Miniprotein binders against Pyridoxal reductase, chloroplastic (PLR1). Designs and how they scored, part 22

Target 1, 350 residues: Pyridoxal reductase, chloroplastic (PLR1), of Arabidopsis thaliana (Mouse-ear cress) (q56y42)
Amino acid sequence: CSNNTSNITTFKPLKLPLFWPWQKVKMGPLSVSPMGFGTWAWGNQLLWGYQTSMDDQLQQAFELALENGINLFDTADSYGTGRLNGQSERLLGKFIKESQGLKGKQNEVVVATKFAAYPWRLTSGQFVNACRASLDRLQIDQLGIGQLHWSTASYAPLQELVLWDGLVQMYEKGLVRAVGVSNYGPQQLVKIHDYLKTRGVPLCSAQVQFSLLSMGKEQLEIKSICDELGIRLISYSPLGLGMLTGKYSSSKLPTGPRSLLFRQILPGLEPLLLALSEIAKKRGKTMPQVAINWCICKGTVPIPGIKSVRHVEDNLGALGWKLTNDEQLQLEYAAKESPKSMIQNIFQTR
Key: E = the ipSAE of ESMFold2; O = the ipSAE of OpenDDE; V2 = 0.75 times the mean of E and O plus 0.25 times the DockQ between their complexes.

## First folded at step 14 (miniprotein)

Design q2 (from q1 with K66L; at its last look DockQ between E and O 0.54; V2 from the best seeds 0.00; counts 0 for: oily stretch 66-84 1.61)
Fold by ESMFold2, look of step 14:
Structure q2 (fold): chain B 350 residues (1-350), chain A 93 residues (1-93)
Amino acid sequence: as target 1 above (350 residues)
Amino acid sequence: SKIRVEIRIESDDPRLLRFIARLIKWMVEEIAKKYGVKVEVEIEERDGELRIRVEIEGDNPEALELALEMLLFRILYMAIELGADVEIRIERE
């Protein structure tokens, strides 16, 4: 039909896949915005410069995300260092409870948290108690997604089955609407999927580093397994800790410890950064918006971090449009030509 | 060529400090193999603090700097991911 290629509306407009926040995507039994936000910076003093004086701005940033249709927020029981242990969950819970836009509807936010696989969590009951502690810090009765933060296969393989049973119990007790995993490689991902399927527990998500800096053979294999098994991949560090923003170069490094990593990787990223810049200029977008949009185009749900109102405003611009297939291929080719990629999480398994 | 690094990691939970110490030892071994350098590590735990002294040695100065930068960042990233406070001091010969 000629009308399918026309810019002229004849009877009904053509359907376009534009990644608007109100076009929710399936994540197991949940419906989530096509992008979420991560809260690793909340309580992270050294890497991200957190101070408690920032809490009012963080609350405003949270409200802005919520007002623009974002309903997925990712945290963890280990987020916050030292005296700020648990601070990320406490802040998220506070912001949800105090939100005027959510009054009476706080359960419409999908809270995803992660439970650290500490070696002293040796019984399923201890793991369930970690979930209860997270619910207490968040001041909510049920999580959207309870995630095992990493696999213990590399250092305590016998512990892992106990933690998997803990996820089953969390679900059966109604503490979580679904379960997920983080930092699982291809082999362990298949194994936990089989384990949970046998027990009637929905594995809704697998969260790994996935970005134009983290798209090697293993990451693509994880993505393929997720697609086959109906697991939604959540992309963390979609901007490579800031390397994909265009803000830095080999002669303009970030302040603080990220410079240690950036100094090694940035000099080799010129082809990728140029491709990002060219597409950003052509589309009237920023380089972060292009990099995040790419993650969405691959069928993942990216979770860039929240540090400020300005940060959220920029990241929201990743929504509402779509890279063409040619633009995606241009970025992927440039990424594969770069000599370095993002470091892999120490806990990620095979 | 030789580089010395002192890392201090703080936590109120001694179990977290012991876990971090174990992870650092494995990380050091991987870095040594990848960059072709010799790495020695000494770890001391005292009253809410883990003190880690790392000595990196080799004939290739560029490999030493690359190994040092990667080791420091990976330790910092891991410790923060686990909820610990980190302080890093670098001493070069």
Scores: ipSAE 0.795, ipTM 0.907, lowest interface PAE 0.9, mean pLDDT 89
Fold by OpenDDE base, look of step 14:
Structure q2 (fold): chain B 350 residues (1-350), chain A 93 residues (1-93)
Amino acid sequence: as target 1 above (350 residues)
Amino acid sequence: SKIRVEIRIESDDPRLLRFIARLIKWMVEEIAKKYGVKVEVEIEERDGELRIRVEIEGDNPEALELALEMLLFRILYMAIELGADVEIRIERE
């Protein structure tokens, strides 16, 4: 009696993609998902309470993002606190390498790192060496996007030119596929764009704080310049460090130094939080999903942080749908009625 | 009215701590100008640590709160972007 064990091939239900390939966003020569993930929490002890015991959970979160077609991962050489300096890049490099079940998708990963404009990076060669050190931590031969983390124009204008020459040299040496900037204001963004253009280096991205909390005149001007110059705007802090999540209130503050900031700002955000809650309820979505979807609807690529599988699942729910124009206007009106706008990053230039 | 902010920043790179100290000095000057508040700052560097005391004084309560919000926000983002640990305490007088 030959027991024919019929291999019941359990058809895993074809999970419909959250977005189609033609919905990928162009950043210079690169094609990225409509949303990326930020990895600044990886190695950050202060704000996230990072511990090495979380690495397996971060790996699962990364793999889940990659499985769902997310291919843009933002990091920086400065991420990781104290002795964990560069930990974000180390973890990202490890996870890309170890994602063996996703071999076809590994080659689609766009790593966007940011090189800190440290005062001791005085030569273009030292800045190129920072790029090489990032490549070593990431265990990759070429970056997707090499970004200047901030401008030194306000306090060290001579250093800024050296850093721009460093970006040119990174591109010319093939260490990066594309060049980007972060924390550039409207005037300084035009200057670096023109400087790079004259050298045959396309500026592909500008990363700024852009959210329903940070949509002031300056952000709108940066967006307009990006649209005119063919620069892709990357929106960091799309959730305003968690203020737009609805998880926090004056009676339910986060732990650590964010508690002080949230206690000050949250009372003035009531109109915006109400509008987010109403639209979220009407759409069968979460407030974070609505806030991230708004950034996408505005033509930016948001990079919410990853801390866990649950945060990835929540953020992935921002894809596959769009806010209506009326819903966007309702959110923008409520954001304008909120007396407290989010303050600019210290490194944001004019 | 007076607001006292005590800030503790930790890093194993003394170059980074010196850079942060410079940024904080510049930051408080910008806050003072923007909001028309008096700001005093004391910075002590110790092994792997900056201790910063900021005192914000002014007659307009709204200007004081806005100055405080700007200070807190900029310190948090500075710490994130530079990979430094930060503790913050606030006292109101």
Scores: ipSAE 0.787, ipTM 0.915, lowest interface PAE 0.7, mean pLDDT 92
ESMFold2 (binder alone), look of step 14: mean pLDDT 82; pTM 0.792

Design q3 (from q1 with W26R K66M; at its last look DockQ between E and O 0.50; V2 from the best seeds 0.73)
Fold by ESMFold2, look of step 14:
Structure q3 (fold): chain B 350 residues (1-350), chain A 93 residues (1-93)
Amino acid sequence: as target 1 above (350 residues)
Amino acid sequence: SKIRVEIRIESDDPRLLRFIARLIKRMVEEIAKKYGVKVEVEIEERDGELRIRVEIEGDNPEALEMALEMLLFRILYMAIELGADVEIRIERE
């Protein structure tokens, strides 16, 4: 990035690995790490076993991510079950505020949150107030990305334009640096892009379930639209809630409610899981690292979840290297040969 | 063969409970079609909770179990994403 370094211009920087965490990628007006982290587990008691006794380890995991060049963190105003509603945002805000490494530089972290499209959020002012409530829980003055969590087209189509105006208002009031959407299908994605473009509001991201388990026709069409329109795809559930980790089998299911899903899908993933295992062994990597690296190879920014320092350490190993084209094709072929894939989010539209 | 399940979802916002009830009715229709089973659901809102009684009926016992498991997971996933509490009580005949 310096034209006055003519002595360096003739040589590549020594040992610069691909998907280097400090080599940021563009997301609208923002620069983000090639992988981010999702915080769905923060305050999620039933699916992920959250307890407040875990907060110190979560804080250490957050600090480790920062130290290794990660600057994108995704949350939502609905994250946290029951009495812990909003807890994910509160924890993220606390960790940002208390971070010694961010002292005076808190704005270098790109906070992405999502505002639930509840059917009672009926005015743009109500949607703006949801953003202000998120900023209060986070204890920051501006979000990196304010995201509409899902489209209302399937149950309240007249509401949707109100929520889109709310996103415009959030941007115009300086509450967010950019806006995004989550769970938008191809048709709705084009529509909101066109709407925001006429208002001069940067639609920087589209967040959808995208992984070796979620790469069907619709997901690929969303990816193609993102590429054409300059929208960055954020991949959620890049590990299929853990099905791509190699930790589980038909005889070793997870405890808790994920077993309900895994029992039906995991047996149908043998070709994919074998390909992941083979490539992981060949590369000296873990299966999660290969699956996440694949998402990055596709030009998306995956946001695996974090629950511990060990999870962050493992996920960071997805960075600094790149699957060969042949390895990518091997994985995609194995995924297509697998008779099962991940279920679609009920909120994703056409 | 028949399977009966009761699910309870809790929120202090009755609007959230009504929204969840509508989403569950959509899920039930999709599950019934995909697994070739008959699904009846009765949903009642009382005192800050949604009580959902599901009956799944069909000739293939494996399809009944698969439909139940998928329905439970989808309800749980959706309710958690919306910030609601979920309690599952399973009654099998």
Scores: ipSAE 0.799, ipTM 0.909, lowest interface PAE 0.8, mean pLDDT 89
Fold by OpenDDE base, look of step 14:
Structure q3 (fold): chain B 350 residues (1-350), chain A 93 residues (1-93)
Amino acid sequence: as target 1 above (350 residues)
Amino acid sequence: SKIRVEIRIESDDPRLLRFIARLIKRMVEEIAKKYGVKVEVEIEERDGELRIRVEIEGDNPEALEMALEMLLFRILYMAIELGADVEIRIERE
C-alpha cells in the first residue's frame, strides 16, 4: 500500500499589491515605488542605538519592503558612525545580495546613494572615486541614482563646480543610471539643472526636507521648480524625526539628543497632531500613515526610515489609498496654525 | 536669560571633526544674527572628540527659545548627514 502523500500546495492567498505598476513614479529613466525607504539609521550608534545584533532584524525589514513592491532605497556614503562608517551601504548591499527568495525583485531595486561634499573631495576624480567606493560597499556594478548630498555654494563655490563635474563623469562612465541632488534650495537647484542639461545629463531627483512640519514657502517653491523642470522631489524626514508619529508627547519623550528638540517643538504642534489624529481615526489609519500619505498626495516620494519589520508594516499602510483634497487642506491649515515648524537642514541652500 | 548648550561630537576622522567645528562656528553666527541674540562658542578638539560649549544670551525669551531650537535641530541633522555621534546637554540660567 503506497501512501501517496498528496502535496497539498497551500495556495498562499494572493496579497493584493499595495500599488499597481502604473502607480510607479518616474525618476528620469527609473520607475520607483510611490514610497521609498531611508537607511540613515543603519550604523548610527548614538542617535538610533545601532548594534550589529540588529542586522537580522534590518534584513527582515528590507525583505518585507521588497516583497511589498518597494524598490527605492536611499542611503549615503556618510551613513554609519565612527568605525561603522559606510555601514548603511554595506548592509544594503548585503541584503540585496542575500534576498535570494526575491531574485526577480532584486533587479528592480533602485539604490539611491548620496556622496558627501567633504572638504577633502577637491577634484572630480576624487568624487568619482567616492562613487566607486559606494559601488564596492553596495556590491553592485551600477547605482540607480547618484546624489550630491549637499551644495557647497555657500562656503566653497569652486568646489561645487568640481562636484557637479564629478556627477557628469559618473553618469558618462555608466556608474550611475541617473543623478540627483539633496539639500538644494530653489536657486541652486535651477543652476545645477541647467549645468547638467548643457552636458546631456538629466537631473532626475531633488531630495529635501518635506513634510507637514516642513511645508513652508521654500519647500513649495522647490516643489514648483521640480514640477516645472520634470525633477522628482524625494521627501526626507516625512515624519519629522518621529514628531508626527503621535508616539511622543511632553510627558513621553524619545531617548537621546532628540528628547531636547522634541521637548521644544511638540507643544507648538498640538493643532497639527490633533488634525493628524482625527483624520487617522476617521480613515482607520495611523498618524504616520496619514503623514506619509500626505507627502505622496503632494506629488513627492517620501523616504521614511527603516528600523524594524513593525515600522515597515506601519509605513506600508500609507499606500493603496489617498487623502481627499479636503483632508489635505485640513492638515495644511492645522500645520499653519501650529506656531512651531521644522527648521531647515544646515546644508539646505537658498 | 542665558542658555548653555554642551555638545559632544565623536568621530574617528579628525578631518570630519575640523569640518564640523567650522560648520558649528558658522551656525552660531547665523543664529546670533537671525534672532538678535548673543552667542559665545568654545570649541575644544581632542583625539576623536569635539567638545563645544555654546552660550546663548538675550532679553527676549522667545528669541532665546527659537535660537536654541535652531541650534539643536541643525546639530542633529549635521550629525546624521555626516555620520557623527552627538551628545547634547542644556542648562538654563
Scores: ipSAE 0.811, ipTM 0.925, lowest interface PAE 0.7, mean pLDDT 92
ESMFold2 (binder alone), look of step 14: mean pLDDT 83; pTM 0.792

Design q4 (from q1 with V28L; at its last fold request DockQ between E and O 0.91; V2 from the best seeds 0.86)
Fold by ESMFold2, fold request of step 15:
Structure q4 (fold): chain B 350 residues (1-350), chain A 93 residues (1-93)
Amino acid sequence: as target 1 above (350 residues)
Amino acid sequence: SKIRVEIRIESDDPRLLRFIARLIKWMLEEIAKKYGVKVEVEIEERDGELRIRVEIEGDNPEALEKALEMLLFRILYMAIELGADVEIRIERE
């Protein structure tokens, strides 16, 4: 990188734009920041506690990310619960449109959204219309990346090619600059890559759960395929739904449904959490910063969530430095020695 | 040994509730096969709410807890991916 990656600095991101220490990475025809931000909490009421009174702070957090060189933002047409269905896209679009720093430059932001593979999306035209609906909610004319949110191979295998043709049409109609997939396992990833390659459509990304808690044999196989085929892996849940933050313990659980999962899993993470804490302390970093930095060191683009200005400030500290190879191996060994790990999303295929 | 799980999911879209019901049945079938546990499920849809009662039963306590862990992960990620509000309650017998 162009900056001194081993130094800690007091530069505040809010005062002036700072050069990101990672060079931007290729994602098909796109050039993106080495870390992006996810917006799945925007509009999620019970799991993430979203209320519309938070919108001003979310907007400030979005602006802080932009000011610090982040250009990748990930959303989905399904994000938002109850009457707030689609709210994540609406908020992102509003923040892009209202941004003073993006006046006349809105296309410099790479918006990645995802189109749910609902069983009632039965034709490629319906899938293209889902993309148009996302563009309307976002108030933009073109996506950076249009992603198929999950494969239908596990529950509606005959639908699969219809949705793939929908991605081709989205690209051919100029609605997206590139296409991606989410929750694709190794076999389906190779198949869609071959399908899109023969049609001249850039498959730029594969988004899966990838973290120190989600790096088992199948996830490493997906990563290897991505590396060989020139597909950028986007890591979702880089902090394991918050398990890697160091905020929680057996006596201090998150509120809501995550508490049930944390009670089951968190006690079995002690070797990893201790290694993470020790390295964080040694480097003058936080545990989230170390966990996110590890994802970047593996050649993935992690997308931690945006919930507040404070969270964005912390997550930006994952940039500007690099874990040593020994530190990476120590974390990986500690993860292997931990009795628990994350389990894959039901939508991830073989 | 028996674990009871109650799941409540809300949505304004009845198609989404029916899709969620199918996904839950599928995930329970996979859990039963993977861990060798018996699973019973009752699903009721009323007024934009899906109420799901799951009983997981088996002789191996470790298998029961692993089955519960897999169910919890999959319900939470499904709720995130589909934009559904979810409440979960667990009772061990």
Scores: ipSAE 0.850, ipTM 0.936, lowest interface PAE 0.7, mean pLDDT 89
Fold by OpenDDE base, fold request of step 15:
Structure q4 (fold): chain B 350 residues (1-350), chain A 93 residues (1-93)
Amino acid sequence: as target 1 above (350 residues)
Amino acid sequence: SKIRVEIRIESDDPRLLRFIARLIKWMLEEIAKKYGVKVEVEIEERDGELRIRVEIEGDNPEALEKALEMLLFRILYMAIELGADVEIRIERE
């Protein structure tokens, strides 16, 4: 009796793509998904409660993002607290290397890391060495996007020029495919763009705090400059650290230091949270999906954080549809009527 | 009206703690200017810990609350971006 074990090829149901190939976003020489994922929580002990026992869940969340066509992952060399410094890059490098979904296509993943402007990085060579240390933690030969994490213009203007020269040298050495910046205001963004342009280095991206909580005159000006200069705007904190999720209230606060902030801000977000809830209900979507979709509709690439499979599933539901212009205006009006808003990062320049 | 803020920041790198201390001083100067509030600060560094005591004083309650909000947002993002652990306590007088 020859047991013909019929290999039942379990047809994985053809998951329809959440976005079309023409919806990919150009960032300099790179083509990225219309949404990326941020990894700031990976190795963050107190604010997120990271433990190494979560690494398998983070790997599953990463694989789910890849399976749904996400190819942009944002990290930084500073991510990971205390002894876990650089843990975000280590985990991302491990997950890319071990990914069964990639099947030798590891180079299709666009890693966008950020190099901290630490006071002890005094030479362009030391800043290039920070890029090499990121490549070592990521276990890759070339970065997608090397980003300056913040400007030193406000407190160490002489250091900033050295860091800009470090970005030039990273690009010229082929350590990065493209260069970007984070936390640059309108005036400083033009200055670095011009500095890089005169050296044959294209500035491909600017990362700023951009959400329904952070959509003021400055964000609109940065967006206008980015569109004029051919820079792609990346929106970090599209969910306002979780304030726009509807998961928290004055009676249901997050743990840790965010509890104080949320207690202070959430009562002043009622018009915005109501409008998010109403539109979410009308569209059969979640409040996070609406808030992320708004960032996409405004022409940015949002980078919500990866924390679990459930958060990836929720965030992926922001793709494959668009808010109407009227729904966008309703959200923007409700955000303007809200007496509270998000304050800019300490590193955000003018 | 007066708000007291106690901040504890932990890092294994004393260079990072000294950098954070400078950023907090600068942040508080910007808060004081922006909202017209009086700010006093004490900073102590010991054994991988930075302890910061901030007093914010002003006659306008709305300016005082906005000053506190700016402080809280900036500290939280600074801690995220620098990879530091942070605890915050607030007392009101």
Scores: ipSAE 0.825, ipTM 0.928, lowest interface PAE 0.7, mean pLDDT 93
ESMFold2, look of step 14: ipSAE 0.839; ipTM 0.929
ESMFold2 (binder alone), look of step 14: mean pLDDT 83; pTM 0.804
OpenDDE base, look of step 14: ipSAE 0.802; ipTM 0.919
ESMFold2, fold request of step 15: ipSAE 0.828, 0.843; ipTM 0.924, 0.930
ESMFold2 (binder alone), fold request of step 15: mean pLDDT 84, 83, 84; pTM 0.808, 0.805, 0.807
OpenDDE base, fold request of step 15: ipSAE 0.801, 0.786; ipTM 0.920, 0.915

Design q5 (from q1 with D85E; at its last look DockQ between E and O 0.85; V2 from the best seeds 0.82)
Fold by OpenDDE base, look of step 14:
Structure q5 (fold): chain B 350 residues (1-350), chain A 93 residues (1-93)
Amino acid sequence: as target 1 above (350 residues)
Amino acid sequence: SKIRVEIRIESDDPRLLRFIARLIKWMVEEIAKKYGVKVEVEIEERDGELRIRVEIEGDNPEALEKALEMLLFRILYMAIELGAEVEIRIERE
């Protein structure tokens, strides 16, 4: 009696991609997913209560993002609190290296790190050395995007030129495929674009706070300038540190220092939170998915934070659909009627 | 009306703490100008720690609340972007 063990080839249902290859966003020489992920929570004890015991969950979250075609990961050399300084880059580098599912996709990962404009980075050479230190922590030979984390124009204008020369040298040395900036206002964005252009270095990205909480005159002006100059806007805090999630209310605050801020702002967001909830319910989506999808519809690349597989799954649900123009206008109207808006980052220039 | 904000910032880099102290001084001056409030700030540096006391005074309650919101938001983002730990307490008088 020959037991023919029929190899039941379990056809894994072909999960349709959340986005098509032609929906990839051009960012200078790079092609990135319509959404990236921010890794600022990796090594942050303050807001996330990071512990090294979470590294396996962060790895699974990273792998799930890659499996779903996310290839843009934002980090910074300053991420990680206290003794965990640089932990975000270390973890990202480890996960890129260990991710077996990356067979053929490793070369598609775009690491976008940000170099802090620390007062002790006084020479272009020291700023280039910061890039090398990031490459060492990431265990990669070349960055996707090297970003200036903020402008020093407001308090150290002489240092800013040195940092710009540092970006030029990073590009010329091939340490980065492209250069970007973060926390640049409209006037400084034009200045750095022109400065880099005269040196043959294309400015590929501008990373600013852009969300339904942060869509004021300044953000719209930055977006207009980015569109005119061919700069891709990266929207950080698309969920307003979690205010746009619907998870929190005046009766249900987050733990830690965010509780104070949320207690002040959430009551003034009622029109916006209602509009988000209504559209989310009508679409069979979550409020985070609607808020992230809005950022995509506005022509930005949002970089929501990764904390767990569940957050990746929820954020991935922002892809494969679009808000209508009427739904976008409804959200934008509700955001304008909200008496409170998110404040600009301290480092945001004019 | 007076709002007192106590801030504790921790970092193992004393250079970073000195930079944060400078940013906070600049921040409170900008808040005072923007909202027309009186802001006083005391900063004590200890080993690995900044203790900051901010007092916001003004006759317009709305200006005080907006000043407080700006302070809290800027401190949180500064701590995130610089990789510092922060604790914040608020007292209202």
Scores: ipSAE 0.776, ipTM 0.912, lowest interface PAE 0.8, mean pLDDT 92
Fold by ESMFold2, look of step 14:
Structure q5 (fold): chain B 350 residues (1-350), chain A 93 residues (1-93)
Amino acid sequence: as target 1 above (350 residues)
Amino acid sequence: SKIRVEIRIESDDPRLLRFIARLIKWMVEEIAKKYGVKVEVEIEERDGELRIRVEIEGDNPEALEKALEMLLFRILYMAIELGAEVEIRIERE
């Protein structure tokens, strides 16, 4: 949503903006679809049930997103478990290279990846080499966005300045079109913005857990800082790891370790889930579509995960329409009335 | 009241397992301080696996449940962000 909301009046208000995929939004020097897709499930066996036999289905899901105007895909060098280390980036690179719809135009996809702030990445050169390794796994010459995956300020503050210099070098060497951060709290976000600004490096994005389940005081402060400084907030977990889908209940839990969390949290989400259901019914939409649309209405770019063709089909239905201001307030009120919410990532700093 | 959480984390990189062990110790200390509960943690590394036993103890049932929720969220997001395989089992005794 823009800052130009209308009041109740007899004068005809401006038409509500629509979130069509071709109505790209600014992310620093980049133009991206109003929703992107995350690839964190690609290579994660226990949390997300990934098996290599699913790769053809994932490729079909990727192609569906492209055909519908999505150009932002988020990954990370840490995505993939065990022998599947780096698998998310390798799969994304494979799908981009093999896409018939992108033949000769592979560079039109905005690839956002993240470089883990591992404690053994101790020099800016090592961080630049992590970026080169990501480019190699992706089989591309330049990233859209190179992101520092989390701040080390809480446990290794001297390392963090080295990693910031690494981002500067990635940009200066032409390895990335822009840089971003993930899991940065308000104080560290301002600091890295100032650091990069004086060096002429565009900080285009800040990626945090932002959803109807994660919109507390700190997350709203991050959003306010992003708006002030011209940084695009990317919303991860826009569906609360699946809690906002309406697919699950105490008698129908997801497989794997998420079931433990859902058992603890879902019973306390009833006001929000009822409000989502009511609005979804009235609009002829699904609950995920409403929850994702809300993130877009807040001026963020949500990145729901790609797990199957059907999930992508559903999530694409979040585009092309907009919740009214009253519907947004109804959802926000219901979220505040819910006794449970998401807890922030261990890596989010102040 | 006491809650026991058994966590298994697998990685073929021993540096990652050591980093995870540090994060879990930090996480447990923060949870204990925030919710006023006692938390004991035992960590064993064996052949590419970290076996972690967390015991959360206190007299306030609400504080115990909030501590468990924070632990579960942080373990799951840590596993996502680090690309680690995680199994979790909860025993209420």
Scores: ipSAE 0.832, ipTM 0.928, lowest interface PAE 0.8, mean pLDDT 89
ESMFold2 (binder alone), look of step 14: mean pLDDT 83; pTM 0.797

